# Ledger of designs, part 195: VH-VL binders against b7kms5

Target 1, 80 residues: b7kms5
Amino acid sequence: DTFETVRNTIRIESEVDESLRQLCHEERITKETWLEAAYLYLCEKPEELAQVIQLAQERLSQRKAIADYKRAKTMQERFL

## First folded at step 10 (VH-VL)

Design ua48 (framework fv_maftivimab)
Fold by ESMFold2-Fast, scan of step 10:
Formats: C-alpha cells, sequence, structure tokens
Structure ua48 (fold): chain C 80 residues (1-80), chain A 121 residues (1-121), chain B 106 residues (1-106)
C-alpha cells in the first residue's frame, strides 16, 4: 500500500488558520492529515457534507461581495 | 471542456453599431462573471468590460463608457456586447473571457477564439 | 487608473535559458496580479494568478513572484513552445494589462 501525495497551496481566513493551527498543535496532527480525515469523514455522511457545502457556498458569496465592493471603492476614488 | 465562441464581428463604418455574442458551454454559466477584452492589430490586450454572474454589477473601460453595453442571458448561456458610436480606434479582435474568483481576487481563466471588428470608412 | 508597465518590451533567448520578465504597477495592488501567455493568432492563456499561483496544467518551469508594485514572471528552462508574448494584468480594480513582452528565438 503506497501513499502518493500532491502539494497544494490554499488561502484561508487568518482567524480560521489560527484556530486550525492551535487545534493541530494541541492534538499533535498536521493540517494535511486533518484535511484528509475531515473530507473522508464527510464523504461518508451525506447530510453533514451538504451542510458543509452550504457553509462553503455562503463564505464564497461573502468573499465575492467583498471583492466586488473593493472594485467599486477603487473606481469611486477616480475623480474623472 | 470549457468553450467560449464569439460571433457578430465584421466591417462597420464610423458611427455605426455592432452587437457581439459569446456562446458559452462546459460550465455553469450563471455562476461566473464574464468579460470582453480587445486587441488592436499588432497591439496589446485592453480590458473592455466586466459583468457579474447575476448582472448586478457592470464595469467599463473609460474608452468605451457610454458607448458600449455589456449584458448576458443566463437562460441561453450567452454574453453580449452592444457597441454604439464606433470609432476607428475600436478596430480590434474582441475576446470573450470567463472570470473566476480565487484567493479573494478575480482572474480570466478561459478565453474564446475572438471575433474581428473593423471600423473603417 | 492603475497603469501596468512591463520590462522588457522584447527579449531574445535560447532554449534552456532562464528568462525573467518584470511588471510594475503605478500603485500598490497587493498580490492581485495575473500572467498570461499569447501565441500568434491565438487567444491568451492563463499562466499564473494571485502573483505566484500556478494555473492547473501549466508547466512547473513557470513561476511568479512579487507583491505591491513589483512583480516577476520566470521561466526556469525555456522550451521551444514558450516563444510567445507575455502579459501581466492587475485585478485589484477591474483589469489593466501591461503592454506585453515578446519573447523571441535568439
Amino acid sequence: as target 1 above (80 residues)
Amino acid sequence: EVQLVESGGGLVQPGGSLRLSCAASGFTFDDFGMNWVRQAPGKGLEWVSTISWDSGSTYYADSVKGRFTISRDNSKNTLYLQMNSLRAEDTAVYYCAKDIFRYDSWTLDYWGQGTMVTVSS
Amino acid sequence: DIQMTQSPSSLSASVGDRVTITCRASQSISDYLNWYQQKPGKAPKLLIYAASSLQSGVPSRFSGSGSGTDFTLTISSLQPEDFATYYCQQSYSTYTFGQGTRLEIK
């Protein structure tokens, strides 16, 4: 049995990262293994997976709105 | 698998109008913002206009503001650019490009083949 | 309006060379910068987003770096298919492209 791994770079909110980092330190696990375990666990629980997907969609919508606001704000700073 | 196909380009006289279309397939069209980007012969890329996924926000380059209108029909997976009061400097290949939101920012991840608009008397 | 300036406008190189192209913004854009490749007669292709993130399917010899106003695209070992024009683009306030850098065979 062999583990073939890929390297991913992801960007998450700093407060979430700080909380996850503390959890990993306290439980003596890594962010990589936590992510793998969390995803595999949720794949076996369709209703819980659906709730996580809903939260993800809400967070994505919020970030899109913030990005659109930043665009609008920058355009407002132009005086002509 | 994502495909964007532009149409509607052609030769038009100064002061004339054209409407460009972009037919999208291979992704959920109404989840993504769309853009028009143009390129004059032998020149660089110039962003023209952006429309949000729900048509709630539109943005235009200063050079086309008041003359061009971006719109979309999510039921037909089609993006449009209505071009009025055309000028010689509007001569360019017009590309349709898909927006994607990643890392708190927007980027153009897929582009169509382009359609040529020539404004000449 | 945010202006994007690329350097150089053209560059001649040989296969196997390490090539760097720079891009400067007229104001700070954080890491809201993308890089595109365009071959003659074809549409642009996304290479790098968020200054340093490699787009899926793009060879690892391409890399991006920088933040604020100064950005660099690097090709670590130039291949024949890499001869093209490269564009940077800010996504901080809508979009503005640099003027492009044409990479030519030496």
Scores: ipSAE 0.054, ipTM 0.747, lowest interface PAE 5.9, mean pLDDT 88

Design ua49 (framework fv_maftivimab)
Fold by ESMFold2-Fast, scan of step 10:
Structure ua49 (fold): chain C 80 residues (1-80), chain A 121 residues (1-121), chain B 106 residues (1-106)
Amino acid sequence: as target 1 above (80 residues)
Amino acid sequence: EVQLVESGGGLVQPGGSLRLSCAASGFTFSDYGMNWVRQAPGKGLEWVSTISWDSGSTYYADSVKGRFTISRDNSKNTLYLQMNSLRAEDTAVYYCAKDIFRYDSWTLDYWGQGTMVTVSS
Amino acid sequence: DIQMTQSPSSLSASVGDRVTITCRASQSISDYLNWYQQKPGKAPKLLIYAASSLQSGVPSRFSGSGSGTDFTLTISSLQPEDFATYYCQQSYSTYTFGQGTRLEIK
């Protein structure tokens, strides 16, 4: 009567998290099962999976750019 | 396939100067920040200097400010470190290291073999 | 300047042991922390970046965790090739390395 699972802590944008929590509450599902279902569904749809990967790559690039800007600003304040 | 090869190290007297070079290959050199990191014999790693992909920003450790100058030539895929007014405490192996800007912020993913600088009378 | 302190400075362990090395920053650095391995006479190698992301080609027995000021590197089952010096490094502002942890055969 057991599933082998892994415990992961992920950080996502607060507005996305709020929207996802509302969806899960209304549909009476959990974030974990929604993520599993979404991934499994997309694996059967290569064109849609490619679009999701493109969006993920764009979001990662934007997040890295913001982080790099903040760090560079901190260094500039120390070195003028 | 990514390679970083340092050269220019040697024995120099206190107050002397040396210029280190790092020849890069296997990646688009102009897209990445580059770093010099040193290690004194039997000691730990110490960051020395960083230069941005376009040479627009340079940063130095307090211990080398005013004495060392980092530069790069993107047309030759080469990083440089000009070291002036050398002191005994500058004795170390100097490593060239690549910072993959787009892969992860300020991560030193590839390092050269190092070149030994000895400052002694 | 952000100071990085590693604990322990050295330890002895046997093949098959679980090893944990810690790193503490003097101020919050979020997840801007990297771990490197250095074998005698060789350049350092990147093991982990962004506190917990395993670098390509690094064995899965290595893992990192933590955020803010407290970080850990864990080797779940020590192998002979893992005897080396390990360094943490903050990438939040000016680069700062910890003093290193020397892992030696017991």
Scores: ipSAE 0.000, ipTM 0.613, lowest interface PAE 14.2, mean pLDDT 85

Design ua5 (framework fv_maftivimab)
Fold by ESMFold2-Fast, scan of step 10:
Structure ua5 (fold): chain C 80 residues (1-80), chain A 121 residues (1-121), chain B 106 residues (1-106)
Amino acid sequence: as target 1 above (80 residues)
Amino acid sequence: EVQLVESGGGLVQPGGSLRLSCAASGFTFDDYGMNWVRQAPGKGLEWVSTISWDSGSTYYADSVKGRFTISRDNSKNTLYLQMNSLRAEDTAVYYCAKDIFRYDSWTLDYWGQGTMVTVSS
Amino acid sequence: DIQMTQSPSSLSASVGDRVTITCRASQSISDYLNWYQQKPGKAPKLLIYAASSLQSGVPSRFSGSGSGTDFTLTISSLQPEDFATYYCQQGYSTYTFGQGTRLEIK
């Protein structure tokens, strides 16, 4: 017994998950420990953290655009 | 605590109109898509309409397209459904429901208790 | 567009039983499949989203699996409070619900 942990469920792009899974298998680490290490490392590098936040904001915007596009396309293909 | 409270249901004649409201609390209303889902007595669930967090996108089931209008007022944390040209087959309990995610939606994590709409002469 | 078919439409089971409900989509929906529980006179409650992710506060005896077109909801050891109607729903493109599975006490 050492750490108190919390369970989180997140949705990420399948291609990213596949790449991360392969990296974790190769390096013999888990996705959980990789996420913890990545965050802790970036917290000590403000310039790089800002770049990651910018990428995250861009990806979020892209996911919204894709969701909106899929919905619009579905509606356009319907008949009354 | 997330709460969704529907109102505006009742008895209406065929061809009539009704406006439903859903008062939301316990979450940042303007961050989430909102939905109306209905259930006819003794039947299953049927999605009716969706509105995005910014009102920029609205979607309707084919059965209600052109008759129903979904809208929201983010300053009042309220969702609306304007129902026109009502038919007997629109008789159902109407539920207000919240999307689980802002951008990866189409999963309903919280529901109101519903409001009954009866279309009958 | 996307049609959802549940099986069975109803089943009877006893407390302690393992219960499995299935859901089939008319086209591939990846893992955009949700499960809801509805008790008579009550609003539906989200149990599982993204095919296998357990919603916060839902007992661990509930689990979901599948991808593409075929999905299952499993209750590993049925409890008295689990007698209800269960619905699957695709979230790949808008919302389509299955017709529901009514789980009744035997």
Scores: ipSAE 0.000, ipTM 0.636, lowest interface PAE 13.0, mean pLDDT 85

Design ua51 (framework fv_maftivimab)
Fold by ESMFold2-Fast, scan of step 10:
Formats: structure tokens, sequence, C-alpha cells
Structure ua51 (fold): chain C 80 residues (1-80), chain A 121 residues (1-121), chain B 106 residues (1-106)
């Protein structure tokens, strides 16, 4: 092979993972190659890349809210 | 490369105060929660305190609540721990540690070298 | 507060052995469990997060498994540099560490 690779592990939403797994199964590709292709494609499409970054920022904000909720709940349990 | 460099440890008498600092570099400091974890000589790891990326949330172990204050200065990439009313049981190496994931994790990927705090008469 | 209990507290093993360390949570934490390695005089090093995800740069002989309340760290073929203390930590809410398992040379 011509490529050097790095091992990554990521945590994503269960529904997104299920959808991506189904897509990869139907198209006979791997999550790794889909991620590489999607990123490379978007790097050549500045307007589409900007839209994806916006979606990513929105999803990060949702994760922040969930993390804050979990922390607040834990703090309440400590002070019952 | 991510680096966390701690300072401010030393010998202090019971009832005294001490402030620890942790200088961070090699990552976007503002995006990650930061933590203090301590280890008494010959003992295990004990979480002390956590501060969110935006300073909006702080959490403390029961053993330090009301005595210790965690804070951060995002403009200086620095984490602090103000320790008041120190007790012999607070004697430990204090590590600062970075959250693994941006905005969302209780997992620690990088740790400082640790700074020794000795509370003794 | 979620309590974490490790077993055994210490273990003696030889190079080449398969070593297993267990960790039990006082309530279900799904897969929010991390493993750290600490060598004498050094800061801890993250080995595994999310119960089974190997941290970048960690040798493949380390693996984690489990979900809910019972978790296992396995070293498939022990190397000299693996003699250390191992800690589990729940990441479901705040941080709670197990008491540690000291791995000693037999």
Amino acid sequence: as target 1 above (80 residues)
Amino acid sequence: EVQLVESGGGLVQPGGSLRLSCAASGFTFDDYGMNWVRQAPGKGLEWVSTISWDSGSTYYADSVKGRFTISRDNSKNTLYLQMNSLRAEDTAVYYCAKDLFRYDSWTLDYWGQGTMVTVSS
Amino acid sequence: DIQMTQSPSSLSASVGDRVTITCRASQSISDYLNWYQQKPGKAPKLLIYAASSLQSGVPSRFSGSGSGTDFTLTISSLQPEDFATYYCQQSYSTYTFGQGTRLEIK
C-alpha cells in the first residue's frame, strides 16, 4: 500500500452510527474510507465545507448542553 | 505538543493557604475542561476539582468543598487551585489534567508532572 | 457518589503472562469507564477510554471490555515495562477512581 494510517477511535451519537453503518454495508465501504472521502471532498468545496462546519458547531453546542445537564444532576445528588 | 506545567507547591502549616498554578500550551485551552487530581504519598488517585471550558461550572470533591476554589484565566492559558484551611490530610502530589474531548468528557488525556503540597507543623 | 472497586489490590506475574484486572461500579455506568497506568514517580497515562477504546500510542497488547457494572483490563502478553499500578475511573458523572491494582514481578 501507498498510505500510512493512524488508528483513531471516536464517540458519536448512536442514531448517526446506526445510519452510517447501514450506508457502509449497502455500499460495501468502510467507515474509515467514508470519513476520508467525505473530508477530502469537502476540502474542495468551500461553501459546502462551511455548512458542515456550522452543523458541527451546532452539534457541539448540543453536547455542551447535555454535559452541563449531567454535571448539574450529579451536583444535586451530592447535596440532597 | 500538549504541555501542562504546575507550580506553587510547597510546605505549609495546618490552617494555612497555598495557590497552585498550571500553565497550559499546545492546545486550544478555552475549549477544554480542566481538572485537579491529587495523590497522597503511597496512596491512590483522588479527584479534587473540575472547571468547565467557560468557567460556567465548577465541581469539588466533598473533602475539599468550601476550602478549595478552582479557577482559570483563558487569556493566560492558566488553571489555578486556591487552597485554604489546609489540613494534614491534604498532603499530596497535585496534578492538573486536561479533559480528552472538547466540551464533553470526564476522561483525562494529558497530565502535568505534579507539584508536592506538604501540610505539616 | 459512584464507587469503584478494583480486584485484586495487587497481583504478581511473569513476563509473557496474560494478566486480567477487574473493576466494579456501584451502579450502571454504561461504557463510561477509563483505565490509567501509573509508573513510580510519574503522572498517570491514559490507556483505554469508553471501556474498550485504545488510546493512541498505547500498545495493542492492552485491551478493555465490559459494560454496566463489571469491567476488565487485559494485558495479553506482559512486558517488563508493564509493571505499574493500574486505575479504573468512571466517566459517567464526575470522576471516581478505583483504589488501584499494583502489578508486581513474580
Scores: ipSAE 0.000, ipTM 0.641, lowest interface PAE 13.1, mean pLDDT 86

Design ua52 (framework fv_maftivimab)
Fold by ESMFold2-Fast, scan of step 10:
Structure ua52 (fold): chain C 80 residues (1-80), chain A 121 residues (1-121), chain B 106 residues (1-106)
Amino acid sequence: as target 1 above (80 residues)
Amino acid sequence: EVQLVESGGGLVQPGGSLRLSCAASGFTFDDYGMNWVRQAPGKGLEWVSTISWDSGSTYYADSVKGRFTISRDNSKNTLYLQMNSLRAEDTAVYYCAKDYFRYDSWTLDYWGQGTMVTVSS
Amino acid sequence: DIQMTQSPSSLSASVGDRVTITCRASQSISDYLNWYQQKPGKAPKLLIYAASSLQSGVPSRFSGSGSGTDFTLTISSLQPEDFATYYCQQSYSTYTFGQGTRLEIK
């Protein structure tokens, strides 16, 4: 009996990572299994899934704004 | 299906002007920055210009600054590049490319087929 | 400004080979590094973003690694459709491409 797995690279905010790491330590689980469980749980909860997607969209928009600011700052230094 | 279709390329004399267009479809144009990237015959890729989703920010390579102007019309889903004071070294295929932010990183995830600009002397 | 240098400029390989292409940035760009594939007469196609993340639809034989100034693109088992020119690109400050690596049939 074997599980087929894939390796993914994920970047998350450091504060979120610290909080998730603490949760995983306290509950004796791994980040990989947390991610799997969270997704599977939400797929069975349409209302909660929609809320998570909304939060994800908001966070993505915020990260884009921050990245755009950082890029603009370094570009200005380059083209001043 | 995301599509980017460039047009407006052609043969132009040194010192002349040309305006390129890029028609976008298959995504919400207003949500993304857009880029022009060029490639001289037999050479590598060179980033030319970037415009933000709202036209609030524009950026240019040093080689084109003061001569080229990037703009967009979100109501028409179209990106433009106004090229003035053209030089032989501007001869290249010009690609339209879509910005995409993912994992705290920017990338060019979709490209058009390109339009050829030849500056002949 | 940030300069990107690829090595080698050209590489000859056979189907089934493991191919490695290197890219070096003139200053630290963290992992703000993308890889593109370009076939003759066609537009570039995104392969890898953020140094090591595989773009959707790209075969798993492609992988990227590195951080800071030194980056590598690896093709674990070369296929006939992989003969192309490969470009690295920094996205830390504007966009700068490497000069390209042309992968040719041995």
Scores: ipSAE 0.014, ipTM 0.711, lowest interface PAE 7.3, mean pLDDT 88

Design ua53 (framework fv_maftivimab)
Fold by ESMFold2-Fast, scan of step 10:
Structure ua53 (fold): chain C 80 residues (1-80), chain A 121 residues (1-121), chain B 106 residues (1-106)
Amino acid sequence: as target 1 above (80 residues)
Amino acid sequence: EVQLVESGGGLVQPGGSLRLSCAASGFTFDDYGMNWVRQAPGKGLEWVSTISWDSGSTYYADSVKGRFTISRDNSKNTLYLQMNSLRAEDTAVYYCAKDSFRYDSWTLDYWGQGTMVTVSS
Amino acid sequence: DIQMTQSPSSLSASVGDRVTITCRASQSISDYLNWYQQKPGKAPKLLIYAASSLQSGVPSRFSGSGSGTDFTLTISSLQPEDFATYYCQQSYSTYTFGQGTRLEIK
């Protein structure tokens, strides 16, 4: 075939993974093809793409804050 | 292209002080934590200090607590390490390294070339 | 402080060999483990993050595995350019490096 692929490992929120897994099972598709299709579709919809990017930025900010909190907490625990 | 350039190393006597600088370019400096990592001649890597993007949090290795101070100037895209009460065991190449947040964890994705600090009489 | 111990301290192998380096944490760090490669006179380079994720541009012969306290870095078919010192690093509580493993190719 003409497809060249790369292997990626992704980490996503457990509840999101459960929902996506169920969707993929019901529709008989894979996470990989869903991600490709979602991205390609959004590239044709700039207003929707902008909203998705905003949500992604908010989620990333929250995850960074949680990681920073964990870092601070483990340092404090060490000196307790 | 991400670039980190360290400066300020040199020869200093025990008990002396030095201030290291790291000039950053090619990324949004105020979005990332920054680190100092050192390596004594012929030895392994030792993490020295971390500063958060906003200077709100700083962390230090036990070996340097109370003697070293990490700081940054986001308006100048520059990281600093103020080293006081220097000891022979502080002799090392000092690397500036950028935090990267991936998979909800921290990594050091870009490093400078290092600057040599020699503490000797 | 979380201690990181690597084994072996040094290793010699032939081109084409499968090489495994191990790293042990003094307490569980989940998968908050990174691997770095350092060539003589150069700064370290990130190889693997989150225990098993390959950094962009790193050859696929490198792989990482493990979780909790025991981790491994594997080179499936050793090449001459893989001569280097390899370091593991925990990122669970700031950073701690292992002592390094020096790889020499016969």
Scores: ipSAE 0.229, ipTM 0.805, lowest interface PAE 4.4, mean pLDDT 90

Design ua54 (framework fv_maftivimab)
Fold by ESMFold2-Fast, scan of step 10:
Structure ua54 (fold): chain C 80 residues (1-80), chain A 121 residues (1-121), chain B 106 residues (1-106)
Amino acid sequence: as target 1 above (80 residues)
Amino acid sequence: EVQLVESGGGLVQPGGSLRLSCAASGFTFDDYGMNWVRQAPGKGLEWVSTISWDSGSTYYADSVKGRFTISRDNSKNTLYLQMNSLRAEDTAVYYCAKDTFRYDSWTLDYWGQGTMVTVSS
Amino acid sequence: DIQMTQSPSSLSASVGDRVTITCRASQSISDYLNWYQQKPGKAPKLLIYAASSLQSGVPSRFSGSGSGTDFTLTISSLQPEDFATYYCQQSYSTYTFGQGTRLEIK
């Protein structure tokens, strides 16, 4: 009971997942430990953390735009 | 805690108008789309309308197009539904619901308590 | 428009039973399907999103599966508080709900 973890499911871009899987295989680490290490490292690098957050915000905005486009497209009767 | 509180329901005659309000708190209202969903007595849920975070996009169910208008005032954290040309079949509890982006799609993760609209003579 | 059909419309079960509710979409919606629970006089509560992802705070006895057009909600061991009406909902376009499945005490 000294170590407690939380199980999470995440959805990421397939080409990013493939690249990350390859990196983990080559370095003999896991996605879980890479994510933990990356976050902890960035928390101690404020300037780099800010850049990562900006990229994340841009990527989230793009995914929302794509979802909105799909919503609008499927409401067009001729394409349904 | 996320809270949504609807108001403005009541009894109205066919052909009449009514405006519903939904007061939001506990989250950054300006970051999320909002929805109206209704439920006629003893029946199932029916999606009515969606509005984007910036009011740039609005969508309506075919049953209400041209009669209902969804709008929001981000400065007041309030969602509105203007209902015109009301019909007996618009009688329902009206819920507001938060539109949350999850896994490249949308879901209604928080709902208000609902407000009853009765269209009857 | 995307039509959502649930089956059964109602079912009776006992505490401890495994219960399954199904939902069919009139066209492929990938995994853009949500499940909601509604108790009498209350607003709906989100149970599952993206066909199989459990909403935070929802008991693990609830699970969802499926993709494309056929989806299932399963309650592995029914509890007294689970007697309610369950709705599926497509989120591929805007939103369309199934007609609901009423789960009643046998």
Scores: ipSAE 0.286, ipTM 0.819, lowest interface PAE 4.0, mean pLDDT 90

Design ua55 (framework fv_maftivimab)
Fold by ESMFold2-Fast, scan of step 10:
Structure ua55 (fold): chain C 80 residues (1-80), chain A 121 residues (1-121), chain B 106 residues (1-106)
Amino acid sequence: as target 1 above (80 residues)
Amino acid sequence: EVQLVESGGGLVQPGGSLRLSCAASGFTFDDYGMNWVRQAPGKGLEWVSTISWDSGSTYYADSVKGRFTISRDNSKNTLYLQMNSLRAEDTAVYYCAKDVFRYDSWTLDYWGQGTMVTVSS
Amino acid sequence: DIQMTQSPSSLSASVGDRVTITCRASQSISDYLNWYQQKPGKAPKLLIYAASSLQSGVPSRFSGSGSGTDFTLTISSLQPEDFATYYCQQSYSTYTFGQGTRLEIK
């Protein structure tokens, strides 16, 4: 039997990517299978899933704040 | 699903004022930044203004600074654009557009159908 | 303000053709570049974000590439519904659109 797959491109923080790559190398798995397993595991654990979603929301908020800061800086520089 | 419906457009004389509204539905309005983008007849798109989810940050195109004010009422899921000191050059279809943050970048993922503002005698 | 210039301003093509539209920023914007499609009388539709990421529901024949100042939108095999005006937009410093590229039937 075979799995039908789709190709996805994602952007994650460099430090997180480095840590995940090290884990995958040590455990002899791939980032793709780790992501699938993590998601499937969390779908069976509603309380843990909620905690992960909260962390994701916090990280997204941080990235938005950084992007907004960059916007403000670039706009200010236009009017030196 | 996601819908943005603009209203308030019409004919106004140069120097006049007009207030546009955008009614949002199908998403959590107060989680997202909102934008106004305009398009003069037969011309291209021009970004007008952006407001953050909490109204803490507002940005304006140089062409409208000091004349237009963007605002929102999260309790009513409504975005506004107060337009003062209108000029013939402000004649355009005004679109409401939703910000979304992806890959450390902003993009406009959903747009309304627009409302026509005509500045003429 | 960051200026966005598209090339060509208009393009004639036939169904099945490979079409490429280019966009140049007046300064480096990394990959903070979006592409939109607009059909006559309709609101714009997001096609590509972050220079190369395909929006959900957009056909795979659309692709984007580039970084820094030079970007391209490619339609690998043009379909009848693809005749429209295409806009690039920088999102590095608020938003600035290119002037648009009108894709017409040859």
Scores: ipSAE 0.016, ipTM 0.739, lowest interface PAE 6.6, mean pLDDT 89

Design ua56 (framework fv_maftivimab)
Fold by ESMFold2-Fast, scan of step 10:
Structure ua56 (fold): chain C 80 residues (1-80), chain A 121 residues (1-121), chain B 106 residues (1-106)
Amino acid sequence: as target 1 above (80 residues)
Amino acid sequence: EVQLVESGGGLVQPGGSLRLSCAASGFTFDDYGMNWVRQAPGKGLEWVSTISWDSGSTYYADSVKGRFTISRDNSKNTLYLQMNSLRAEDTAVYYCAKDIYRYDSWTLDYWGQGTMVTVSS
Amino acid sequence: DIQMTQSPSSLSASVGDRVTITCRASQSISDYLNWYQQKPGKAPKLLIYAASSLQSGVPSRFSGSGSGTDFTLTISSLQPEDFATYYCQQSYSTYTFGQGTRLEIK
């Protein structure tokens, strides 16, 4: 056997997951192989990799902002 | 290697004040939120306060709100807790803990050794 | 505020046993639930985050499950070093810890 694999559990936004699931079904590939292919492809393209990292940082920042908003809202509700 | 080292604990009388410090190393301090968590002797863990990476957001447990102030100095990689109007029930080991956001979840991934605060006459 | 209740408060077990600890939130917290281990005189250590994700360096005998209001931490085959107090913690809003479960030698 040439491939040694690890099992990962990841959380992604439901709309992104649905879109990716549909793409994988139509193209007859799996989420696992799509993720591997996407990463390997980008590793050979530094300028494109940098853009993807920037998008990832922006999405992470937005998720953090939403989490912080929920915390603030909980504190406000508690004191009203 | 992530390290958090607390200091500033000690014995204080009711109504007194103390300032705790937490010196951080081994990670980019200004990228992460920081927390104070306490534990009274023989009791469970109680979250005390959280500060965001940029000091733009601070949160407090109801039991300490108005008396404690969390702050940080990113240029010194140091977290602070200013404790005023101390009460006997504030007696606890105070832990500094690093915040992290992973897989859509907040968690405290690294903790310091703790510093003991005793409030008694 | 969100209350976290653990069950049992204490549990006696033997090396090799399968141990399950439960945690209940007073309202739905989705999967924003963490588990920590604390040994006497030491700081807590993160075991599980996001209800079911194993922290790097934590033995695979530890696992977490659940969502909404009911959560479990399982140790599949208890080892001597696992005797400790375990805490759940919600991270949905701010942070609230359960009261802790003390795992003791039978």
Scores: ipSAE 0.000, ipTM 0.671, lowest interface PAE 11.9, mean pLDDT 87

Design ua57 (framework fv_maftivimab)
Fold by ESMFold2-Fast, scan of step 10:
Structure ua57 (fold): chain C 80 residues (1-80), chain A 121 residues (1-121), chain B 106 residues (1-106)
Amino acid sequence: as target 1 above (80 residues)
Amino acid sequence: EVQLVESGGGLVQPGGSLRLSCAASGFTFDDYGMNWVRQAPGKGLEWVSTISWDSGSTYYADSVKGRFTISRDNSKNTLYLQMNSLRAEDTAVYYCAKDIWRYDSWTLDYWGQGTMVTVSS
Amino acid sequence: DIQMTQSPSSLSASVGDRVTITCRASQSISDYLNWYQQKPGKAPKLLIYAASSLQSGVPSRFSGSGSGTDFTLTISSLQPEDFATYYCQQSYSTYTFGQGTRLEIK
């Protein structure tokens, strides 16, 4: 009731994290509040939201390909 | 949403053979590796075998190597375990489990209900 | 072969208690450790992966910590549905489960 929160752990690309950390430091905000604000803003901007979703889908596809490669390599090493 | 249903368990004599099946639904089966994990009555969990999403790689616990064969049919969303030369110590509930790669680490995120295999003379 | 040892083997606790279960690996496994919950007659359920990451849908009263060889699972305020057997599992080199810790009501 008094500002309820949930804890989430999210893995993002190092370059993106570095850029976001720098932004948060310069603006004196936290990653949590930036994520909340960004999502709320985009929910009120349907065209911008659609563009962000498209970028997310593209990044997910690229990430899956890289993860599959790393997964195969790590699995082979562990069973060797 | 994700469901794994094992079948094929039963009573067999030592030295016998048995084939287990696991029917998968609710996810893209051919994108994930699959596993068999067993649990003897009153005992803990023991990993048995892993197969990659494309069947290109298979791995086995030392206790079953040379006797068990893991396979899959992606067109039928089904995982198999062929068990040969069965021993009393193979008596266990056999679970089908889906793997996932998270945080650069392997986990078993969904499990079936298990099927009982009893090897008894 | 990496051995996983859990402590205690069994534990009696009351609803509302803070419960801690430990797991030790025979060699360093970094953070390649998962925790599972198994209720009688049911399949195991993933609770925590990568030592400290909570699986989606798992109550926040569950938490994990540790790295290297020593790991802990904590239930901050025990609920009736938490009475079960808990297993740790290493995924660093093949897969090995701990012997399990049975959590009993009392």
Scores: ipSAE 0.006, ipTM 0.655, lowest interface PAE 10.4, mean pLDDT 87

